# VH-VL binders against o82653r152to333, part 4

Target 1, 182 residues: o82653r152to333
Amino acid sequence: KSLNVGIIGPPNAGKSSLTNFMVGTKVAAASRKTNTTTHEVLGVLTKGDTQVCFFDTPGLMLKKSGYGYKDIKARVQNAWTSVDLFDVLIVMFDVHRHLMSPDSRVVRLIKYMGEEENPKQKRVLCMNKVDLVEKKKDLLKVAEEFQDLPAYERYFMISGLKGSGVKDLSQYLMDQAVKKPW

## First folded at step 6 (VH-VL; framework fv_tafolecimab)

Design m12
Fold by ESMFold2-Fast, scan of step 6:
Structure m12 (fold): chain C 182 residues (1-182), chain A 123 residues (1-123), chain B 106 residues (1-106)
Amino acid sequence: as target 1 above (182 residues)
Amino acid sequence: QLQLQESGPGLVKPSETLSLTCTVSGGSISSGSYYWSWIRQPPGKGLEWIGSIYWSGSTYYNPSLKSRVTISVDTSKNQFSLKLSSVTAADTAVYYCARETWDRSGDYPFDYWGQGTLVTVSS
Amino acid sequence: EIVLTQSPATLSLSPGERATLSCRASQSVSSYLAWYQQKPGQAPRLLIYDASNRATGIPARFSGSGSGTDFTLTISSLEPEDFAVYYCQQRSNYPTFGGGTKVEIK
């Protein structure tokens, strides 16, 4: 059994820390070709006969200027169209950052990914770095901010660095692998 | 944690080629979202961007340095390198490697830096 | 080349005071402006990106504002560790840095 999981979010979201905590070990640098584009493998979680493969995915291009976009524009566009090929998409962001200094680009990404259900893909919203949040009640306010988005099946509050909440996310992913039709 | 480490000779003679390597650890140079950059700082002066490379080999160079600069990447070693030809005393500086993010879901300017390595151009 | 002009060149203040640093661009950089802190012998540290967003781990006393050609970094109440050189940087075109503002203790 195998489950392909895409992780999308800003680079400060803690994707690598989360993946390393779930997997326990970093895999050798590698990429998987999807359509005509490659996605970097972040890690592989193996339990019994089940594998969960984590991939870094590009997000939406939210600005139209800047020299760095010229090189990757076409590759990123094609990679974006391949998002549907993942069984699960994790939309991840730094909740501590969001509470202190919200980034409108991150909010737009969360809303865009959450507004329409994809029948071939499950989506979850992952609020990372909860260990940095002083007032735990603020986590509920952030969850309420995004509660009306129908595409998110689950909301996870985690610390990828400390491991808080990671067991629940890992179990959810394993359950999705079991339910997946061949 | 992501770490960047510069290495190369601390002393280069005038007219020679300066060669530096940055080793990336705790993260992949081929992640697809990152540009890997060289920035320098002459003693007591400000910062000057030299150039950036995407893991595929695409390069962007400071126009004032373009004729003398080559940046290359070695994904198998998780490294990228700078060659600056025909050096003079004006090229004496601390040289930093740094990461820049260009990603559709979020952008970060130079968010991780090496410690810097002083390169002195002297006979 | 987009030129960034920082002012003042030196700002002499005491702990607890408010610091206001200016960065002006020779042409519009939209919101593609970042601020860095540098202490002697150390690499620069990212403080603010996209004009007003705080980088991870940066205290709330640091704030950025502005768009287009005029930008400001504000430190609401200086701590002893805040005495450093501050650089603005644009990436709307090939990256350029301002000349720096040194915030020094009186």
Scores: ipSAE 0.013, ipTM 0.500, lowest interface PAE 8.5, mean pLDDT 81

Design m13
Fold by ESMFold2-Fast, scan of step 6:
Structure m13 (fold): chain C 182 residues (1-182), chain A 123 residues (1-123), chain B 106 residues (1-106)
Amino acid sequence: as target 1 above (182 residues)
Amino acid sequence: QLQLQESGPGLVKPSETLSLTCTVSGGSISSGRYYWSWIRQPPGKGLEWIGSIYYTGSTYYNPSLKSRVTISVDTSKNQFSLKLSSVTAADTAVYYCARETWYRSGDYPFDYWGQGTLVTVSS
Amino acid sequence: EIVLTQSPATLSLSPGERATLSCRASQSVSSYLAWYQQKPGQAPRLLIYDASNRATGIPARFSGSGSGTDFTLTISSLEPEDFAVYYCQQRSNYPTFGGGTKVEIK
C-alpha cells in the first residue's frame, strides 16, 4: 500500500523539519512530473507493507521570485495539473508568524486550497511551530479563522522541530494509506 | 441589500482613544467569505487602510498603526468596532467601514463601503 | 510596504474624451489590483478588481488592464458623472492605495 502526500507552504513553514521527524528512511532523490514541473521526494515513512511518500512542491513556495508577488492560482495549477499525483495535500504555515505578522499571501494560499473539495484528494491544514506560541487560546483563534473552509478534513497543531502533535498527523496519514486501495 | 453604517463621537481630544462602531444590515457578519475593515481619509488626502477583522475575531492591522489599533467584532449585534489610542491631530480623518470579499481569483477588494464619519482631533 | 504611484496627479479633459490613468507598484502585485472612484463627499466605489474585472453595475466604458507593476484604468468616453478622483489599491499583501488621480473638466 502506498500514499502520496504533497506538502505546500511558504519557504519557512518547516516542511523539512516535519518530514525529518516523521520519516523512517530517506530514499534516493526521485522526481515526478506534472506538465513541466518536477516534484522531489522528501522522504518515506514505512510501517509493515505500507509506505507514505512525502513530496515537496518545487515551483510554488520554494522560488523566491514567485513568493508573495505572483498569482498563487496560476502557480498551483501549473504544479498540479494531475489530481492523481497526491492522495493527501498538507497545507502548512508558521502559526507563530501568522499571529505576530499575518501574511496576505499565506491567507490567500490557505483559502484557495480550502474552498473547493476534491473527491480524489484529502486536504489538511497544518499549523506548525506551535512551540513558539505562548497562549494556547491563540492557536484556537487561528484554527477558527479557517474553520469554514470545506476542503480541509482535519486541522493539525504541531511542532515539526519538537515533535509535538506530529504523532497524530503521522497516524492520520497511515490510516489514509490503510484505507486506500492499491 | 447590504448597508454599512459608522457611528461614534465626531470629536476626540488629543491623547484620548477614538472609538467607532460599524453596524452591518442586510447581510450577516458571520460569514467565512468576508473580512470587515476600517479605512480612513484625512481631509484633502488619500486613503489609508487601518485594519480588518474576521467574524471569529482574527485581526490584521496596518503595521504603521498596529501599536495603537484594536478592532473587535460582536456577531450577536452584527457589528464591528475600532479603537485607536493616543490620538493626535494627524488622526483627523473621515473613517470608513468596508467589506472585503474573497473571490476565487484570489483577490479580495473592498466591495461595499459605509458613508464615512468625520472624526476631528481637537481640544 | 508596497507603494503605488498614480499618474498624472490631475487629468483635465472634456466630456466625450478618452481618459487613461496609470498606477505603478514598487514591486509586483500580480493581478491583485483594484480601482475605485470617489466623488466629493462620498465613499469610494469599487470599479475594477483583479486588474481587469468590472464590479457589478459598473458601465462598460470603464476597463482595467495590466499585471505585475504597471496598471491602467481606461474610460473610453467621459460622461459628466465620471469627473471624480480615482484610486488604485493593491491586495498582494496588506492593502495600500495610490495617491489618486483627479479627472477634472477642462
Scores: ipSAE 0.405, ipTM 0.780, lowest interface PAE 3.5, mean pLDDT 84

Design m14
Fold by ESMFold2-Fast, scan of step 6:
Structure m14 (fold): chain C 182 residues (1-182), chain A 123 residues (1-123), chain B 106 residues (1-106)
Amino acid sequence: as target 1 above (182 residues)
Amino acid sequence: QLQLQESGPGLVKPSETLSLTCTVSGGSISSGSYYWSWIRQPPGKGLEWIGSIYYTGSTYYNPSLKSRVTISVDTSKNQFSLKLSSVTAADTAVYYCARETWYRSGDYPFDYWGQGTLVTVSS
Amino acid sequence: EIVLTQSPATLSLSPGERATLSCRASQSVSSYLAWYQQKPGQAPRLLIYDASNRATGIPARFSGSGSGTDFTLTISSLEPEDFAVYYCQQRSNFPTFGGGTKVEIK
């Protein structure tokens, strides 16, 4: 049983910290090269005969000035036309940074990924760094800001650094792996 | 049809708080594709974005004004409001409320505007 | 913040002439650039969004072009109602507006 999980978000979202917490040890960088894209392995979570493989999505990062919908669409289409399709996409962002200094590029990424359901791929929105947020009611406001996006099956509030909420995300991913047809 | 209307005192004393309300009619403020915004224009000058709010209460403020600005929303009244504290003569302006709509292209311009209300800061 | 510079500050033309207005950004805004028209005593009116898309109800004589840092609004043949102030606005980050270009009768 295996599950390929792509993690999409800005460089400061904490992708590596989350992956390290789930697997305990950082996996040495390994690249999967196809004709159109390259994916870096962030880590592997193993439980019995089940493996969850986490991949960074290089080239889908937001630039300093932001990306147009056309630019993001083209990159996503190029990445997803390969035979190495991700079963789950985690869209991740720093919720503390969002509350203090919102980034329009991050909001754009969340909305782009969330607007349209993909029946062959599950998407979840991951609000990371909740340990930095003083008032937990502010987390609910952010979740509610994105609640009407139909493509996100689940919303997770986590601290990749401290481990808060990570167990729920890990269990969700394991459940997806066991449900996958072979 | 969507309409936005500003209301509030037209005169504010220096050091006091400027308070304005925008009433939305012909559409629901509790819609996920929209942000609701305040923009101002000093007499004879250009436009300055003050801030925006999502119907759930999430706010985005102009960094130059963030320490003085509070925007709130009341979904039961279909209204959102601006408070700007510690005003000076530099805050004299026409204040507009506007809707910010997300378009599929990834842009979200201000597509509907209120008529504007002049607020003068003077003792 | 991203600074938008509009030029010229004033453009004096006659009805029927072509108007070309420029907007330059201090850093790339991709295509997230809108144009607004403002007449005295009125709220701004959205003309163009995403650099080149006309808003609903905007006449075909208005067109936008550009990407990155250099943008243009063109009015192919000025009508009397087109004499107004025009503002560009970026949404790559926090919204900022240009200083405006006044299109006035020569």
Scores: ipSAE 0.056, ipTM 0.676, lowest interface PAE 6.6, mean pLDDT 82

Design m15
Fold by ESMFold2-Fast, scan of step 6:
Structure m15 (fold): chain C 182 residues (1-182), chain A 123 residues (1-123), chain B 106 residues (1-106)
Amino acid sequence: as target 1 above (182 residues)
Amino acid sequence: QLQLQESGPGLVKPSETLSLTCTVSGGSISSGRYYWSWIRQPPGKGLEWIGSIYYSGSTYYNPSLKSRVTISVDTSKNQFSLKLSSVTAADTAVYYCARETWYREGDYPFDYWGQGTLVTVSS
Amino acid sequence: EIVLTQSPATLSLSPGERATLSCRASQSVSSYLAWYQQKPGQAPRLLIYDASNRATGIPARFSGSGSGTDFTLTISSLEPEDFAVYYCQQRSNYPTFGGGTKVEIK
């Protein structure tokens, strides 16, 4: 059983910490290239006969110069039309940073990814770094901000560094993997 | 169809809190498609964005004003409000409420505006 | 913050003439630039969004162009009601406005 998982979000979202926490064995830096798009393998989680492969989507990273809705759309189209390998997309962001100093580019990314009805792959929204958030109800406000987005099947509140909530995300991914042969 | 109307005191004393409310009619603020914003204009000067709020209560503030600004929403009254603390003469301006759209191709930054309300800080 | 510089500060023209207004950004805003018209005592009115798209109800004589850091608003033939202040605004980051260009009767 195997599952290909793409992780999309800004560089500060904690992608490496999350994948390091989940993976049984870290792989050497490796990439899959199709057309002109390259996807870096972040790690592989193996449990029994099930394998979950995590990929970074570097072509979709936000830059300091700013990204608008059309820039995000073009980058998403370019990245995905060249590689049809993701069974699940994790859209991940730093929820503590969002509460303290929200980035409109990150909000646009979340909304663009979330607005599609019946997307071709499963999508989840992952609010990372919850260990830094003092008031639990603030997390619910952020979830409510994105509650009307039809593409996200689930939302997860996690700490990739501390491991909080990671078990629920891992279980979700393993459940998706049972549908796929080797 | 959609109308926005500002209300609140037109005169505020220095060091006090400026408080304004925007009433939305002809449409619901409980829509995920829109942010609701405050923008000001000092007499004879240009426009300055103050902040925006989503109906869930999530806020975005101009970094230059962040320490003094609170924006809140009351979905039951179809209203959102601005509080600006520790005011000085520099805060004298016409204050506008406006709608910002996020879900369309291309950015509609501010497509509907209230008429504006003058707030003078004196005495 | 992203700074928008509008030029000229004042443009003196006669009805029927072509007006060309400039807006330059301190860093790239891609195409995420809007233009507004403001008349004395009134709220701003959206004219152009996403650099070149006319808002609903805006006359065809208004057109926008540009991308990155250099943007232009053109009024092909000035009508009396077009004499107003025009502002550009970016939404590549937190919203910022230019200082405005006043289009006045010569």
Scores: ipSAE 0.000, ipTM 0.498, lowest interface PAE 13.4, mean pLDDT 79

Design m17
Fold by ESMFold2-Fast, scan of step 6:
Structure m17 (fold): chain C 182 residues (1-182), chain A 123 residues (1-123), chain B 106 residues (1-106)
Amino acid sequence: as target 1 above (182 residues)
Amino acid sequence: QLQLQESGPGLVKPSETLSLTCTVSGGSISSGHYYWSWIRQPPGKGLEWIGSIYYSGSTYYNPSLKSRVTISVDTSKNQFSLKLSSVTAADTAVYYCARETWPRSGDYPFDYWGQGTLVTVSS
Amino acid sequence: EIVLTQSPATLSLSPGERATLSCRASQSVSSYLAWYQQKPGQAPRLLIYDASNRATGIPARFSGSGSGTDFTLTISSLEPEDFAVYYCQQRSNYPTFGGGTKVEIK
């Protein structure tokens, strides 16, 4: 059994910390090429005869000065094309940063990926870095902000660094490998 | 030629619900990657965004108004509607419907607007 | 909420003069800034999007510039039909509009 999982989000969303916590050891460098976009393997989770392969997708670049709406739109288009090749797409963002200093590019990405269902691909929204959020009720407000997006089957609140919620996400992914094709 | 037209009562009593409908012609609400929005303007003042809806029914609202606002869509009639509950004199404004482009579909934030309809809240 | 501050509130000029309108954001909006023109009794009309791109049908005398927190709308030579209120709008977060600049005949 095999499941290909793409992780999309800004560079500082915590993708590597999450995958390292799930798999323990980062896999040797490998790439999956889609269109002209290369995806690096972040890690592999193996349990019995089931293998879950995590791939980094080209997310939004948030650090470079001068990136405008057209540049963001082109990056979202490129990510959209490449993500269609994964069985599961994890859209991940830093919820603490969202509460303190929202990034419209991240919000647009979440909404864009969440508005169109794909029956061949499961999508989940992961609110990462919950360990940095002082009041847990604020996490529910963020979840409510995105709860009406029809493409997300599940919302996960996790800490990739501390491991909170990671077991539930791992179990969800293993279950998807068993249910495929859906 | 895409055209948006607001309709609804021009007078609403305090504490009641303001209800408006936007009819879209010359294009389909369900075609393309567009959100459909409500924006208001109190007499002599600036513009305030109320909320937006996608043809699937997904909505997002101005946080300052979220507890009072509901936007819905009827794709079979090519219409979308606003309900604003518990109105007061502060809700007196010209209400506009508008089309908002989203990351995939284009580069215009609000590229087509209705003519606007004045709603007065008074007893 | 991102607050947009437009200045001046009123700009009094004659036809043929250059108009320069400012919009400042309380935090960076990158280039996700649009400009609208509104005449009395009419809906706003989109002029500029993504800080500097002219909307379809908008005359070349209108230009936008800036990024981050400081933006400018320039009308190189005012025509009679350009006397109106101008609003900036950001889409870096939930949409917010500036307070407007009224360009009036001197």
Scores: ipSAE 0.000, ipTM 0.477, lowest interface PAE 15.1, mean pLDDT 79

Design m18
Fold by ESMFold2-Fast, scan of step 6:
Structure m18 (fold): chain C 182 residues (1-182), chain A 123 residues (1-123), chain B 106 residues (1-106)
Amino acid sequence: as target 1 above (182 residues)
Amino acid sequence: QLQLQESGPGLVKPSETLSLTCTVSGGSISSDSYYWSWIRQPPGKGLEWIGSIYYSGSTYYNPSLKSRVTISVDTSKNQFSLKLSSVTAADTAVYYCARDTWYRSGDYPFDYWGQGTLVTVSS
Amino acid sequence: EIVLTQSPATLSLSPGERATLSCRASQSVSSYLAWYQQKPGQAPRLLIYDASNRATGIPARFSGSGSGTDFTLTISSLEPEDFAVYYCQQRSNYPTFGGGTKVEIK
């Protein structure tokens, strides 16, 4: 059984720290190409006959003034040749940065990815770097901001650096890999 | 020692607002560890989660009920309350308040419940 | 919303028999599934959380298993007080409950 997991988010969301924590040992960089689109392998989690492969989405850098909702849609489609390229999408952002200085491009990406369910792809929203947030009530305000987005099956509050919440995310992903029909 | 107790009118007229309060005793509602929830059960039917609140005032509502539901918290009274607007006969149910650890790793879901209060929507 | 389907709707058994109750989720809930027991006129009582962990005070005859979409509650040997309605509940997203399984005396 195998599961392909894409991780989408801004450059400083902590993607590598999270995947490194989940797999234990960071793997050497490797790439997969699909119709000239390159995805970097961040890591592989293996248990028994089950593999979870994590991929970065390097085509989704957003510019400060150049991207609106329609631009985000086109960019997401251009980064993947098909919305079904990954079995699971993890949409990840730095919740501490969001509380201090929210980035409208990141908010638009979260909302765009969360607006419409895709029956062939599961999506989860990961609020990373919770270890930097002093007041738990502030995390709940951010979760409340995104609570009505129907495409996110699950919301995770995690620290990729410290490991908080990571076990739950890893178990969720392993369970997705074991599930036969999608 | 933790106890939850529902209170409020047992009869509500159609189109009016259903209002209930849950009083928490033996523990503080102002806890970083817990959410506080409302769950209902129509006579002879199953359970439906209505919504949850954190002591800061942050709320999560069942999407099917969100347009009609307001949950509020009064930390000074150690209470939280439910308002459900525009009620119909379909809202007749036993209403429970419960403690909730949703969104916390390793914690119990709905581990303490009030005894429930029957609210009948009738003219 | 995540839909939980419980089967059978009714399970008729005698004291001392094993009860096996099923809960199936419309999409994966990982291990974030709980089981509750409800007796007439009473609030539900938490039995099992995170698929297989017994809540405080719950007898060893109750056990839960499963992950992802398929979950089972087992009562190894029914006692008279175990004849009740059982509900599963997921907490992977907004909480939802199954329709319940009534365990009734044969």
Scores: ipSAE 0.000, ipTM 0.463, lowest interface PAE 16.9, mean pLDDT 79

Design m19
Fold by ESMFold2-Fast, scan of step 6:
Structure m19 (fold): chain C 182 residues (1-182), chain A 123 residues (1-123), chain B 106 residues (1-106)
Amino acid sequence: as target 1 above (182 residues)
Amino acid sequence: QLQLQESGPGLVKPSETLSLTCTVSGGSISSSSYYWSWIRQPPGKGLEWIGSIYYSGSTYYNPSLKSRVTISVDTSKNQFSLKLSSVTAADTAVYYCARETWYRSGDYPFDYWGQGTLVTVSS
Amino acid sequence: EIVLTQSPATLSLSPGERATLSCRASQSVSSYLAWYQQKPGQAPRLLIYDASNRATGIPARFSGSGSGTDFTLTISSLEPEDFAVYYCQQRSDYPTFGGGTKVEIK
């Protein structure tokens, strides 16, 4: 029994720190890169006969040229040519950076991913680096900013580096694996 | 009840800098949901997008105007401003400020517009 | 830049008639196309976004269709207040507008 989890976000959102904290092991694709879509295994979390496999989603390097909506959609589409294989998508961003200097490209990514439900795929919004945020009410303000996006089933506030909130996210993922037919 | 209002000189001399301010009322400019934009229309002609700004200060400019355009935001006054340098008669136009909003489809149309202000470039 | 070509430049019609306005893009804009109405001395008003969605408060007689490079705005039965200039605008890249179609009384 396995659950395939894609982690989506800017390169510095803390994806590797989060997966390292959850799984304690790191794996990489051994086969060479070709002109085909690849997804890199970041780690595997195992409990009993259940495995949660974490994958990175390459190709979401948003640059200044991403101002037009075609640019964001094209980047997302290119990164998502095999996205249908993921049972759960974690959309992750640095909430401290968002509070200090919001990046419109990151906001667009969050909204684009959250705007329409996919019945076959669960999505969660993960606010990472909460350890850097002094005023906890600011975290609630950010959650409220994105609360009307119907595709996000859950909102998680975590520190992937420090481990805060990570147990709740891990339990959610295990619960998703259990909900699948045997 | 969101309203946008342009203000600034209606006459600018050739080679000088055109400077306009848009005052936003009935809503906050400090919102992650919107960009704030400048669009112009020469008399009897169509619409041309000049540029947009996010409340963090991030700007996006029409490549044809980029060397002459600066857009800035003052969140404390709920305003954003346009500076267009080295103006010529070709810059004579009605200048509009507008809000660029996100809809669930991901499209970013201009949903609220100021009334527009005519700026004439003449000596 | 993406160039939008609107046709015809002018439509001369009577109240009650159907108006069909065309907008063609120099390259695909998917569905990221909006339509605006502008009356003399006024700012443009958003009518349609994402090719076919009516903006809040826009009457049902206005409809948009198309995708890729070929788009249409239809006014099913012209009312007196509908005589105006109509602009299409793409948001697939940096925003560009069409040259406009003037709908005038015959």
Scores: ipSAE 0.012, ipTM 0.624, lowest interface PAE 8.1, mean pLDDT 82

Design m2
Fold by ESMFold2-Fast, scan of step 6:
Structure m2 (fold): chain C 182 residues (1-182), chain A 123 residues (1-123), chain B 106 residues (1-106)
Amino acid sequence: as target 1 above (182 residues)
Amino acid sequence: QLQLQESGPGLVKPSETLSLTCTVSGGSISSGSYYWSWIRQPPGKGLEWIGSIYYSGTTYYNPSLKSRVTISVDTSKNQFSLKLSSVTAADTAVYYCARETWYREGDYPFDYWGQGTLVTVSS
Amino acid sequence: EIVLTQSPATLSLSPGERATLSCRASQSVSSYLAWYQQKPGQAPRLLIYDASNRATGIPARFSGSGSGTDFTLTISSLEPEDFAVYYCQQRSNYPTFGGGTKVEIK
């Protein structure tokens, strides 16, 4: 069994630290191209006869200027629909940075990805760098900010650097690999 | 020692509003570690979560009850309250208040409960 | 909503016997599943959280297992005080409870 997982988020989200912690070892960089879309392999997690493959999704972040929401929505949607690569999409952001200085582009990405369910793809919101947040109540505040988005099946609070919460995320992904009929 | 105690009228007329208060003692409601919840159980039936509140006033409601439910918190009195509007006989139940944390693995879902209070909806 | 289905509805056993209770979720709840015990006239008591962790003060004869959609509560050797109704509850989404399993004396 195989599960393809896409990770989307800003450059500061900690995607490489998370995948390194889950995998334990770096995988040789590889890429594939479909039309204008390229994907880089971040790592592979193997357990028994099951493997979970992690891919970076560079260039899918919403821009602050140049395009309206409608135009960006069509482009992002077409990029994802042109590549039937991901069984699970992890939308990841730095929760500590969000608490200090919210980035409207990141908020827009979270809301756009969370607004409508996709029957062929599971989506989760991953709040990374919780180890940098001094007060746990602030994490709950951020979770509540995004709680009404129907497309996110799960909300994870993790530290990709320290490993906190990563076991739960890994188990969720393994469960998806075992159960996927799609 | 943490204790939760429900209080309010045990009899409510159909179409009126059910109002209950939970008093928290032995611990502070103004803690970022916990949500404070209402759960009900009709006589002889199972448990149904009604909603939860954070001390800042942020609420989560059971979607099936959302149009009728309001939960509020009074941090100065260390209390939180439930209002359920337009009640019918189907709302007759034992109502529990409980403590919950929504923070990740290793957390307790509902680790402390009040004793429960029976509310009967009858004319 | 995530639906939890408990089976059997009633389990009739004698003291000293092993009890095995099942809880099945309509979709994955990872490990975010808890078990409660409720005796007549009392509030529920937390037994197990995060599928397999015993709550403070809970005897070793209670154990939980499972992940994803299939979960089990096991009581290795029933004591008289263990005859009660048991509920599972998920916290992967808005909280929902199973319908309960009544463990009664045979």
Scores: ipSAE 0.000, ipTM 0.452, lowest interface PAE 18.4, mean pLDDT 79

